# Ledger of designs, part 7: VHH binders against RNA 2',3'-cyclic phosphodiesterase

Target 1, 188 residues: RNA 2',3'-cyclic phosphodiesterase, of Aquifex aeolicus (o66967)
Amino acid sequence: MKVVRAFVGFFTSKSINEVAERIKKEVDLKIMGKWVEPQNVHMTLQFLGDITEAQAIEVIKNLQEISKKNIPFRIKYKGLGVFPDVKRPRVLWIGVSEGANKLTNLAKEVARLNAKKGIIPKNSKNFVPHVTICRIKSYDRKTLNELLRKYRTVEFGEDEVNKIALISSTLTSVGPIYTVVEEFYLGG
Key: E = the ipSAE of ESMFold2; O = the ipSAE of OpenDDE; V2 = 0.75 times the mean of E and O plus 0.25 times the DockQ between their complexes.

## First folded at step 1 (VHH)

Design q01 (framework vhh_7qbe_3)
Fold by ESMFold2-Fast, scan of step 1:
Structure q01 (fold): chain B 188 residues (1-188), chain A 122 residues (1-122)
Amino acid sequence: as target 1 above (188 residues)
Amino acid sequence: QLQLVESGGGLVQAGGSLRLSCTASGRTYAMGWFRQGPGKEREFVASISWSGGSTYYADSVKGRFTISRDNAKNTLYLQMNSLKSEDTAVYYCAADEGYYDFWSGPEDYDYWGKGTRVTVSS
């Protein structure tokens, strides 16, 4: 049976897409890893992992239902953080200040409807709205701590959340290639 | 903390077969096999997604090795057929946790076993 690796989310606008490259240059090799290319910058509402064609069809139906019941809203990108924590940082990300609660509610609605169809991802964590900019392989501790402190309250840009999509990923040695399977505008 | 334990290594004649197993102490997302031969760097062998729907192989083992998993047992397998002397190595199991997003490939693994030794005699 054919499966696709997928997530529910949306691609960010030009306001935020260059931040990963800018910060990569600033840290000058003192944080190394897989830096997200501008065309790949996105917000994940629910990571699905490998799903079947039948599961993808159910997710699409759920996203269409959600899109009719939710209206567009604004978010502001602010601050830097790491997952899981500063002692063992693996993912460097940009946070969300204004609109974080609306994003969290949208993500919970997606997860609830998908769970009703038996689509329950492995390794699910509490949802924290974020945009990944680097998957960290090595780092200088002082540089990382200074970076997080410097950008704690810095605003990077804003977006209107006006659509949600099922996005598939093809894994390559240099990074993922993302393809929009289906997308739906909020408010119809 | 997650632990990985490899088993099934041993001595086998060229042209023979061997199956390696790796048991995880808890849930994993992507898993893979790497190996390190005498005097060589650690190299990628094969990887598998959580569902088993996506598999990747090094060119040197394509058509001879098969990666599979049993999620109910938290166990990863490597079926090795048509073994060659060049396959002699310590074989390592690797796993990731899948933090909210996709990994870029085998090199993104978070957890590693201590290895199991495979010796192919000719």
Scores: ipSAE 0.015, ipTM 0.361, lowest interface PAE 6.5, mean pLDDT 84

Design q02 (framework vhh_7qbe_3)
Fold by ESMFold2-Fast, scan of step 1:
Structure q02 (fold): chain B 188 residues (1-188), chain A 121 residues (1-121)
Amino acid sequence: as target 1 above (188 residues)
Amino acid sequence: QLQLVESGGGLVQAGGSLRLSCTASGFTYAMGWFRQGPGKEREFVASISGSGGSTYYADSVKGRFTISRDNAKNTLYLQMNSLKSEDTAVYYCAARDFLYGETSWDEYDYWGKGTRVTVSS
């Protein structure tokens, strides 16, 4: 059967899309890995993994319902963090300060409705809104700790969350290619 | 400290079959196979999700290679059929022990040292 690798989310604005390149330059090879290209910077509300065409249709219906029940809101990008933790950092990300609670509630609503249709990917009750900027392969511990400290309270930009999308990921030799399958404006 | 150990490489005749194995020292989410032929860049061969429910293949190996995994044994397999001289390469096992999200084929954190496959005419 046909499956598509997908997630629910949205692409970030130009103000935040260049942050990965800027920080990569600042750390000057002291943190190495796959730095996210500007066109691929995004916020994930729910990672779905591989879903069938029938499941994609159900997700689309759920996103349309959610979009009618939620209005646009602002978020501010603030701080840097790592997953899973500083002792074994794998993902470097930008956090969300203002609007984090609304974004978390939106993500929970997406997961709840998808689960009701039998689409049950792993979802954490402690969902942390984040934008990935680097998948870390090697790092200088002092540099990473100083970077996290320096940027802990720095604001990188802001977005209006005004739409949500089902986005597919195509695996290629040059990296992932993301395609918007369907998107819905909040309040519409 | 996750370690990956490949095995099963060797010399095989064109048109033949070979099965590669890769054993991980611990839990993995997603795993894949890459290869590097003489004078070439490392290229993607196949990937498999943590559950084994989703697989992806490079166009050059579709229909000939099958990726699978046995999570009880922490082992990844690559069944290679109808081998061609162009398949001659060092084959690398790759793994991720943390769920990162949307893609996995180039987002691997751990790599084996490789196992050599030579396809003779």
Scores: ipSAE 0.012, ipTM 0.269, lowest interface PAE 9.0, mean pLDDT 84

Design q03 (framework vhh_7qbe_3; at its last look DockQ between E and O 0.03; V2 from the best seeds 0.00; counts 0 for: pae E 13.9 > 2, grease 26.5 > 24.2, placed apart)
Fold by ESMFold2, look of step 2:
Order: structure tokens, then sequence, then C-alpha cells
Structure q03 (fold): chain B 188 residues (1-188), chain A 120 residues (1-120)
């Protein structure tokens, strides 16, 4: 049975898309890994992993229903953080200040409807609003700690969240290619 | 493991005020207050982002309650004014983890609650 690797989310606006490149330059190889290209910068509401085409169809139906029940809202991007924690940092990300609760509620609704259709991604825990800028392979601990301290309160930009999409990914030798499978504008 | 400890509950007359606090043992993102009255399901009261820039309130408390936080002290507050008998409940502090998860939960961390009784 054919599967696709997918997530539910949206791509960020130009105000935030080049932050990864700026931070990469600032740390000057002291933090190495897969830095996210501007066209790939996105907000994930739910990572689905590998799903079948039948499951993708059900997700699309759920997103259409959700889009009708929600209106656009503003979010503000603020601060840098890491997952899982500063002792074992694997993901460097930009946080959300304004609108974080609305993003969380949207993500919970996506997960709730998908779960009713038996779509419960493995290793799912809680949604934390964030935008990944680097998947870290190696790092200098002092450099990372100083970076996190420096940017804790820095505001990077804002977005209007006005659509949600099912996005598939294909890994190539030059990185992932993301394809919008279907998208829906909030409020209709 | 994140620990949440509430304080500030007690007995107060209708129209009065109380301030609840909740101290977290570590850094959090979203935090909030929930409450459970006698024989009722636990209900949302208010929430706040880690920066404090966004707050949300249940309709029943808008204009009377104010949520705030002091991130230097890892402490969440709920200022409750113009209290009504209907506000009588056990109030719970809750937090999202600072680590993201693909597992679906409403909140992973809860305090044990602090009782608020409003006499009228």
Amino acid sequence: as target 1 above (188 residues)
Amino acid sequence: QLQLVESGGGLVQAGGSLRLSCTASGRTFSMGWFRQGPGKEREFVASITWSGDSTYYADSVKGRFTISRDNAKNTLYLQMNSLKSEDTAVYYCAAEPSYYSEFLDDYDYWGKGTRVTVSS
C-alpha cells in the first residue's frame, strides 16, 4: 500500500523565512546540522509521519471541516529554543508569543478529528508552537547557550494564520521537497 | 519533571477579591487556570502565553479575573475580583511542557489545586 510522509501545517511569511540563514551565519559553523531553507520554513500543527492515501483523504476532509469553523488570527514569533532540552539539543526553533494558545487549540482540533478516524501518529505527545530552523547534528555548548540567551526576548516577526494544509515531503539528496497536497483558507 | 504548586485559596465573601499563585519548578510555555465546582466537570478559566503578550478568559470571568505571570520567578497569578458564589471551586494550575510532543494531551502538568469558597 502506497504511503506518503506528511504533516498538517502552513508555510511562514517572508518576515521569518530567512532567520535560519541569518542565525547559521552568526554561529559560523559552531552549530552544525540541517539548516532550513527559506522556502521550507513552516509551522507544523501535526506531524503525521507515513500515512496511506486513504488516510490522507480523511485528513483532507477533517481540514476542510476545521477551516470552516475557524477565522484567521495573528501570531508573533519570539525567542529561540531547543528540543528536547539544552542538555541534549536536537532541534533549534523559533517560539511563538501572541497567538500560541490559538495555534495550540487549532492543533488539538486537528489531532482530535484525525484520531476519530484512527489517525494517531506514533510518538505523539503535546503540541508546542514553534518553527524549526535547524536540526542539530553537532554544536559547541557555549555558543548554543549564548545564542539562546541572546535571543530569548527577540521578536522575529509575525504572521496572519489564514490557511491550513496537508503537506507531503520527499527526501532528496539536497534536502526535503514539500508539496502542498491540499490547503484550506480559514473562515471558509 | 515539572512541579506546580498553587496557593492563595480560601474563604471570601461575595464581591471580595483573592489572588491565586502557582509556582513552577522550571520553565514553561503556556500556563493556565482551570476550576472544578461541586459535581461539575473541570472547566477552563484563563490562560497566558510564556511572554505574557496573549491572554484568554472564559466568558464567565472576563472583566473580573486577570491572569499574569512572572517568568523570573516561574510564577503564574490569577487576580480574582468581584467574586460570586458561582466562582466557588477547586482551582488548578496547569502547564504545557517546554518540550514538544506528537502525543495528544490537553495539559501534561497539573497542580493539586487550591480551594476557593465564596460566601453569599
Scores: ipSAE 0.000, ipTM 0.123, lowest interface PAE 13.9, mean pLDDT 83
Fold by OpenDDE, look of step 2:
Structure q03 (fold): chain B 188 residues (1-188), chain A 120 residues (1-120)
Amino acid sequence: as target 1 above (188 residues)
Amino acid sequence: QLQLVESGGGLVQAGGSLRLSCTASGRTFSMGWFRQGPGKEREFVASITWSGDSTYYADSVKGRFTISRDNAKNTLYLQMNSLKSEDTAVYYCAAEPSYYSEFLDDYDYWGKGTRVTVSS
């Protein structure tokens, strides 16, 4: 049975994509990790993991339904955060302030419809609006703490969420390759 | 910090088989094999998701190599059949750490590699 590694989400705008590079330069080597390439920066509404082709079709149908029932909305990016916590950070991300509730609702709707079709990702967690910019390998605690404090209230820009997509991911030596399986414009 | 240790490399004749293993010091998510031949850049060989349900292969190894894993043993395998001289390389194991985020799109831990030499 053929399966595909996939998630539901959308790619962020160029402006927000460049934030990762700026942050990387700022912290230099004091935070080591895999920094997300600008072109790969995205918002994940639901990580699906391995899904079958049949499941992918169902997800696509669900996304189509969702896209028809929702209209585009704006989100604001603000602040930096980490997962799981500041004591053992593994992921550095950009937060969302305005529009977070709409994103959350959208994510919940995606999850709900997928669940109805028996598509329930393993290790599913509650949706937290965020854009990952770095997978942390090692870090200077002081630098990280200062970084988080410095950018706590900093706005990084805005995006219009006007489409959602099923996106497949393939890991290669040159980095992840993302392929939009299917996308739908909100309000379409 | 996650540690990966490859084993199973060695000298093998063309057409022969070899099985590589990679043992992780802890829980991993996605894992993969890469290789670097003499004078070549590191290249993708194969990858497998945490569940083992999805596998990906480089075109050059499709049909000959099989990637698998045993999560209970934190071990990744690469069964290499019908080996060719061009398969000669240092083979590296790569892995993602435990799941903390929905962002699982790269490897951030690497082994030191195990050398595979295929003779004519």
Scores: ipSAE 0.037, ipTM 0.352, lowest interface PAE 4.1, mean pLDDT 88
Fold by ESMFold2-Fast, scan of step 1:
Structure q03 (fold): chain B 188 residues (1-188), chain A 120 residues (1-120)
Amino acid sequence: as target 1 above (188 residues)
Amino acid sequence: QLQLVESGGGLVQAGGSLRLSCTASGRTFSMGWFRQGPGKEREFVASITWSGDSTYYADSVKGRFTISRDNAKNTLYLQMNSLKSEDTAVYYCAAEPSYYSEFLDDYDYWGKGTRVTVSS
């Protein structure tokens, strides 16, 4: 059976696409890992994992329905965090302050409609709005703690969430290759 | 907390086959096999997504090796056919327990390895 690795989300604007590079330079090898390239910076509303072509068609229909029921809204990128926690940091991310509730509601609507069609991710987590900037392989604990404290209330930029997409991900040793399968403008 | 234990290595003649297993002590997401030959750097061999529906192979093993998994047993497999002397290495199992990897070689947990020797 033909399957694709996919997620529902959108690519971020130029306002935050270069934040990963700037922070990488600031920490000067004291946080090392896979830093996200500007063209790959994105917001994930629901990670789907491996889905079939039939499931992809159902997701597309759901996104089209959702796009007609939701209007564009603004979000502000603010703060840095880590998953799962500071004792075992694996993912460094940028948070969302203003608009986080609207993003959460949008993500919940996506998950609800997909679940109604039997599309339920096996390794799902509770939704937290975030933009990944580094997958951490090694870190200096003091540097990481200082970084998180320094940027806790810093605004990195803003976006208008005006579309949602089904995006496929092809994994390679040098990073993922993302392809937009289908996208829909909110309010259209 | 998460432990990976490889098994199935051994001595085999060129052209032969071996099946490696890796059992995890808990839940994993993406899993893969790496190998390191004498005096060489560790290299990627194969990886598999949690569902088992997507697999990736190094060009050197494509068509000869097959990666698979049994999630009910928390076990990863590598079926190695048409073995060559160049396949001689310590084979390592690697796993991602709960984070979605965006790179083929991006794993957090590693086993201690199982040795494969291919004689001519």
Scores: ipSAE 0.016, ipTM 0.372, lowest interface PAE 6.7, mean pLDDT 85
ESMFold2 (binder alone), look of step 2: mean pLDDT 82; pTM 0.837

Design q04 (framework vhh_7qbe_3)
Fold by ESMFold2-Fast, scan of step 1:
Formats: C-alpha cells, structure tokens, sequence
Structure q04 (fold): chain B 188 residues (1-188), chain A 120 residues (1-120)
C-alpha cells in the first residue's frame, strides 16, 4: 500500500514569503535552525501525517465540499510567536490578527469532515493560525526575547484566502519538498 | 526533557548483522536513525511514523536494514543485515514529539550515538 505524507493548507503570497529571510539576516546567526525558504511558506489548516491513496481521495472530496460552502476572505499577518512556549522554543511563527476566526472555523470544518471518514491525526491539538518561518535548533535567549517584543504588534502583510489544497510533503536531507495534490477555489 | 539512549553498537564483520536499540524517556511521535561516518556529513538512514505503520529508508540501506518500534516500551530498533565497510559510522537516534509544523528532516531530540565498525 502506497502512502503520502500530507497536510491541508495553502501557500502564502509574496508579501510575506520573504519575511523569514529578512528576520534571519536581522538575528545574524543568533537564532539558528531550518529557516523556511520563500517557496515553502504556507498556512497549515490540518496536518494529516501519513495517509493512503484511499484516504487522500476522501480528503479531496471533503475539500471540494468545503470549498462550495465557504467564500473568499481577507487575513492580516501580525506579530511573531513561538511554539510551544518561550521556555522551549521550537518553532518561530508569524501570527494572524484580522481573519483569524474565519481561518479557525475553516480548519475546524476540515477536521470535522475528515474525522467523519476516520481520518484523525495523531497528537492533534487546538488550531492556532500561524505561518512557520523557522524551526529552531539553537538560539540566544536575549535575541529571541527582544525579537518577540519588537515584532509583537507589527503587521507583515495580508492575503485573500481564496483556495484550499491537499499538499504532499517529501522529506529530504536539505528540507521538505511540497507538492500540490489538488486544490479548490472557495466559492467554486 | 526527552532523553534518548542508543545501544547495540560494536565491531562486526562484513556480511554480518547487528541490532541497534534506542530507548526514549517518554512517548514520541516520529523517530529516525541517522549516521555519520569518518570524514563525512551526517546522513539519513531510516525513519518510522508514530504508529509504526509507515517506514522510510535511504536508498543505500533499503533491503538490508529494517526499522521498527515498540511503543509500549518507548523503544526504536534498527536491524542491520548484510553489513558493508561503508556502513561504519556513529549511529544516532532522533525523535520529535509533535506533528505537522514541528516535524522536519531536522529532528528535535537526539541521542549521543552508538558506534558501529564493520571490518573487511
């Protein structure tokens, strides 16, 4: 049985795709890890993990149904944060201010329909809208804390959320390669 | 904090077999084996999903190595068969506790390594 590692989400616009590179330069090696390359910047609505071809077909049907029931909406990117917390920072991310509730509702609808088909990810947690910019391996505590304070309320850009996709991930020694399996326009 | 402890390394003759183990101090999600040979960069060997249902292998070890896990014991295994001199390396166990955004080919937690030497 063939499987694919997948998630439901969308790729962000050029307006924020270069933020990771700018912040990487600003911190000048004082925060090190896997900085997300411009072509890989994305919003995840639900991580699925390893799924079979049959499960992928069911997810695609669910995304098509969701796309017919939801219309495009605007989101604003604002603030920096870390997961799980500042004591053990593993992921540096850009937050969402305007449109966060609509993103959360969309993600809940995706998870609800997938769960009805028995597609329930391991270690799932409450959805928080975010765009990952660095997977942290080492950091200078002072630099990280100053970075988070400096950017807490800074707006980085905006997007229109007008489509959702099933995206596959192939892990390589130099990072992930993402491929759109299928995408659907909202309101279509 | 999660701790990973590898065991089972040693000296083995070419064509022989060896089994590595890695015990985690708690539950993990995705786990993998990496290795670093003399004068080489660290490279991927194999990985296994949290459920144990899906496995991935580097082309150089496919068909010779088998990765498995026992989640009740929080233990990861690497069965190495038909060993070659080029398999000589320090083998590292790696793990992540999270899904999605936290998982990459760059793992969060690492063991200290166990040395495997294959004589010709």
Amino acid sequence: as target 1 above (188 residues)
Amino acid sequence: QLQLVESGGGLVQAGGSLRLSCTASGSTYVMGWFRQGPGKEREFVASISGSGDYTYYADSVKGRFTISRDNAKNTLYLQMNSLKSEDTAVYYCAADLSWGEYYTDEYEYWGKGTRVTVSS
Scores: ipSAE 0.005, ipTM 0.228, lowest interface PAE 10.0, mean pLDDT 84

Design q05 (framework vhh_7qbe_3)
Fold by ESMFold2-Fast, scan of step 1:
Structure q05 (fold): chain B 188 residues (1-188), chain A 121 residues (1-121)
Amino acid sequence: as target 1 above (188 residues)
Amino acid sequence: QLQLVESGGGLVQAGGSLRLSCTASGFSYAMGWFRQGPGKEREFVASISWSGGTTYYADSVKGRFTISRDNAKNTLYLQMNSLKSEDTAVYYCAATYEDLGFPRESFYDYWGKGTRVTVSS
């Protein structure tokens, strides 16, 4: 049986795509890991895991319905954070200030409609709107703490959330390769 | 598609040691070990983040088992010491996109076919 690893989300605009590279240069090897390349910067609304073609078709139908009932909205990228916490930082991310509630509502609608079709993700994490910029392998504690303080209230850019997509992911030795399966513009 | 291949299982006497390996065909973030004993459901054993900096262990194996990884070789290890008859199970390697390997089966997207460990008493 053919399955694809997939998520629902969208790729970020040029306003934010270069932030990972800029911060990587600023920390100058004091934070090391897999820094997200500009073309791979994205927002995940729901991670689906491995899904079949039949499940992908149902997700596509749900995204089309959602796109007709939701209109475009703006978000602002602001602040840096880490998951799960500063004592065990594994993921460095950019937060969302303006528009976070609308992103959360959109993500909940996606999850609700997919659940009605029996498509319930293997991952049960709570939705937190964020853009990953580095998966941390090693870090200097002082540098990380200073970075988080410096950027706590800094705005990195903004986007118009005007589409949602089903995106497939293929793991490779150099990281994930993303392919848009289908996308829909928000309207109505 | 990411493929996971376990090795190192076998028959061992109680109190003995065994090391399991799992080789991934490509890049993975967090990885973990699960096991299924005779007449039991699959249960969590141990997990490790991509960097190796965060590990989780089931209470039943803490202090006896050690999880580690070699990212250059795309290989996950489970060093099993002080083995007990209760450790008899098929051991499965699992991988996820997430950086942290939380101790929940639903967190993992890729699974190996398993390697059998039998502990004689």
Scores: ipSAE 0.000, ipTM 0.145, lowest interface PAE 13.5, mean pLDDT 84

Design q06 (framework vhh_7qbe_3)
Fold by ESMFold2-Fast, scan of step 1:
Structure q06 (fold): chain B 188 residues (1-188), chain A 120 residues (1-120)
Amino acid sequence: as target 1 above (188 residues)
Amino acid sequence: QLQLVESGGGLVQAGGSLRLSCTASGRSYAMGWFRQGPGKEREFVASISRSGGSTYYADSVKGRFTISRDNAKNTLYLQMNSLKSEDTAVYYCAADWEYTGSYLEEYDYWGKGTRVTVSS
């Protein structure tokens, strides 16, 4: 059976897309890993994992329904954090301050409609709105702690969330290639 | 289109040992093992970097399980010692070219799983 790795989300604006590059330069090799390329910066509303073509069709129908019932809204990108925690940091991310509740509600609606069609991801952890900027392979603890403290309350930019998409991820030798399978404008 | 195939599952007595294998159709990725027991959500077991230089374990398996890899054979191993009835689960192999860790959603590819039953 042919499957694709997919998620529901959207790509971020130019105002936030260069943040990973700037912070990578600032830490000067003291945090190393896979830094997210500007064109790949995105917000995930629901990670789906490997789905079949039939499941993709159902997700697309659900996203179309959701887009008709929701209107665009603003979000602000603020602060840096790590997953799972500062003692064993593996993912460096940008947080969401204003609009986080609306993003969470949108993500819950996506998950609810997908679940009604039997499309339930293997791990059902609570949604945390974030934009990944680095998958960490090695780090200097002092540098990481200083970075998180410095950027705790810093605003990086803002977006209008005006569309949602089913996005596929293809693993290649030069990095992941994200392809918009289908997208819908909110309020359409 | 990386394919992962697990093998080595079976029935074993409590206190016994079992070795799981996972063969990848392509070359090296960061890889890990996850498991799902009856009535439970899928949970992290262990992961290993592309080079094999970094390994991570869930607290419940530290000191009992050892993850290793043979890059020449494109094969990942999980040596399970001192098995307990609580280790009964379907074990899944996962690959992630970028991240070595415990987050399920960060892994790019998954095998179909191999069943391990520990009797007491």
Scores: ipSAE 0.012, ipTM 0.199, lowest interface PAE 9.1, mean pLDDT 83

Design q07 (framework vhh_7qbe_3)
Fold by ESMFold2-Fast, scan of step 1:
Structure q07 (fold): chain B 188 residues (1-188), chain A 120 residues (1-120)
Amino acid sequence: as target 1 above (188 residues)
Amino acid sequence: QLQLVESGGGLVQAGGSLRLSCTASGLTYAMGWFRQGPGKEREFVASISWTGGSTYYADSVKGRFTISRDNAKNTLYLQMNSLKSEDTAVYYCAAGEFDYSTPLYEYDYWGKGTRVTVSS
C-alpha cells in the first residue's frame, strides 16, 4: 500500500526564512552541515513518519476540527539552541518566546486527536517549539558556543500562526521536497 | 513493519579491518550506526542521508570508519579500518524519521546488533 512521509505544521513567513542563510555566512564554514533553504523553513507541530492514505485522511479530518476550535495568534522568534545538547549538537534551531505556550497547546491537541485514531509516532518526544536552521555535520566548538551566547536573547522576527497543514516530504538527491497536502485556516 | 538486520561482526586483531552490513526489509530513510561497549552507554558512530550526500561521524572514528549505502539493496555499510581495542562493542543499525543526518532521539527502528571484538 502507498505510504506518505508526513508532518503537521506550517511554513514560516518571509520574516525569518533568510535567517539560516545569514547565520551560515556569519559562521563562515566553522559550522557545516545541511542548512535549511528559505523555501523549506517550517514549524513542525507533530512529525508523523510514514503514514497510509487512510491515516492521512484521518489526520486531515482532525486538522479541520482543530482549525474550527482555535483562533490565530502571534509568535516571536527568539534565541538559538541545539538538539540534543551542546555536548553532541546535531540540530541548530531558532526558538519561540512569545506564543510558545499556545504552540505547545496546539501541538498537544494535534497529537491527542491523532492518537485517538491510532496514529502514534514512534520515539515521541516532549514538544519544544522550534524552527530548524541547520543539521550539523561538523562544528568548531568555540564558534558554536559563542554563537549560542550571542543570540540567546536576540529576536529574529514575528509571525501570525493563522493556518495548520498536513505536509508531505518527498526524498530527492538534493534533499526533501515539501508539498502541502491540505491546509486549514484557524478561525475560532 | 520495518526490520533491520546487522551482519559482519567478529573477532579481529588491533589494526585490522571489518565491514558491517545492515539490510532493511523496506523503505530506507536517514540511517546510522551506534555502538555499546562493555560497561558503557550506547554512543553514536556515524550517520548518512538517503542520497549519501550528507554524512556525520563521531570524533573517535573520523578518518578510520566510512559509512555508505546501496539503496537498490536497502543496505547500509560501515567500513571499519585501523581498529583499536576501544572499538570493541555491539554495533547497532538504526533508521530515522528524517532524510538528513538525525540525532539518536529521532530514530524509530533498530536492529538487534552485531558483536565486534578487537584483540591486542
Scores: ipSAE 0.000, ipTM 0.125, lowest interface PAE 14.3, mean pLDDT 82

Design q08 (framework vhh_7qbe_3)
Fold by ESMFold2-Fast, scan of step 1:
Structure q08 (fold): chain B 188 residues (1-188), chain A 122 residues (1-122)
Amino acid sequence: as target 1 above (188 residues)
Amino acid sequence: QLQLVESGGGLVQAGGSLRLSCTASGRTYGMGWFRQGPGKEREFVASISWSGGDTYYADSVKGRFTISRDNAKNTLYLQMNSLKSEDTAVYYCAAKYEFGLDYWSEDAYDYWGKGTRVTVSS
């Protein structure tokens, strides 16, 4: 059986795509890891894992239905955070302030319709809208704490969420390549 | 500092079985197994998600290998059945904190063990 490794989400705007590079330069090797390249910056609404062609078709139908029932909305990118917590920081991310509830509702709709068709996995945690900018390998604790404090209330930019996509990942020797399988405009 | 320690490697005859274990020094989210055979690049073997039991396998091992975990013991397992000479490799345990991302990609994983060697003879 042929399978596609996939998630539902969208790619972020140019201003946000460059935040990882700007912060990487600012911390000057005091935080090291896998910094997300501009073309790979994205918001994930649901990770699907390996799905069959038949399941991909069902996801596409669900996204088309969702797109007809939802209108475009604004989100604002604000603040930096870490997962799982500041004592063991492994993922550095940009948060969402304005529009976070609408993103959460959209993610819940995607998960509900996909689950109705038997398309799993379901996440066990509450959805937290975020954009990953670095997977941390090593860090200077003082630098990280100062970074999080400095950017706690800083707005990085905004997007209009006007489409949702099924995105596939292909593993290559250079790393993953993300490809839009299909995307739909909200309100259309 | 999170540490991952693999065990259970060794020499086994083709068609045989072997069980690998990986013990973490603390809590982990997603976990996986990767392997590197002689003269080959490291490749994905299997992963188990943080979401409670979703499992993923490389096509080459699907139906023969089973990944599982015991969260009370912070331990990951790989049950390997119907072993082939092509399964000869150093097997690495890996752990990640980011959820909902590339479970098959090496660069999605934050912590790595030193590896345990598996040799399958005919």
Scores: ipSAE 0.000, ipTM 0.252, lowest interface PAE 12.0, mean pLDDT 83

Design x01 (framework vhh_nb_b201)
Fold by ESMFold2-Fast, scan of step 1:
Structure x01 (fold): chain B 188 residues (1-188), chain A 121 residues (1-121)
Amino acid sequence: as target 1 above (188 residues)
Amino acid sequence: QVQLQESGGGLVQAGGSLRLSCAASGFTFSSYAMGWYRQAPGKEREFVATITSGGSTYYADSVKGRFTISRDNAKNTVYLQMNSLKPEDTAVYYCAATITYVSGTYYTDYWGQGTQVTVSS
């Protein structure tokens, strides 16, 4: 069956797109893994997994409806964290301070409308706003702990969330290639 | 708790075939994309093939037409059928699972320990 791996989200501005490269250089091989390339830095509002063409059309209709009912808002990128936790770190991420509640409400609205059309990804609850900068394969525990403490309250930049998109993901030898299927501006 | 265990590697002559298997445990296998990577001595680990939860497949150009990735969700296993093997395919082959969002937690790739494939001229 012909399906596409997709998510709802947006690409971040240049204000934070190079943070992964800067931190990678700072830790000097003490944290190793797949560091996110500047062009691939993004916020995910809902991961959809593999969807059909018919499902993609329904998601697009829902995003258009959502875009008309929501206005642009500001977010601030602040702090570093790991998922699931510091004992088993697998993903290093940048958090959101100002605007996190508005992002969470937007993500819930996306999930609600998609669910009405039977588009229900597994584990669609418990949205946590974050921007991934590294998928960790190995780490020096002391270096990771010091990094998280050093950057706990550091602001990395800000964005205006002014659009939402359906984005497809294709895995290649150079990492994921993301393609914007369709995007909509908030407030229009 | 999450484990990926590769098997099926070995020594084979150029032009021969091998089938690699990766048995997975500790996660909801059917919900994840599964892939194969390889690493030859003195070289970086490189992508070989992936299969999504929905069954879509993607291959590195170097193996396209010769290798086939497949999965069996009932057995929590992903396979790599390798045909028309070349000496340049000699490497340790690693299984990987891509985990995006599980029970409120975001995860990265999980890796197996690898299985050696040696292709003689």
Scores: ipSAE 0.000, ipTM 0.173, lowest interface PAE 12.0, mean pLDDT 83

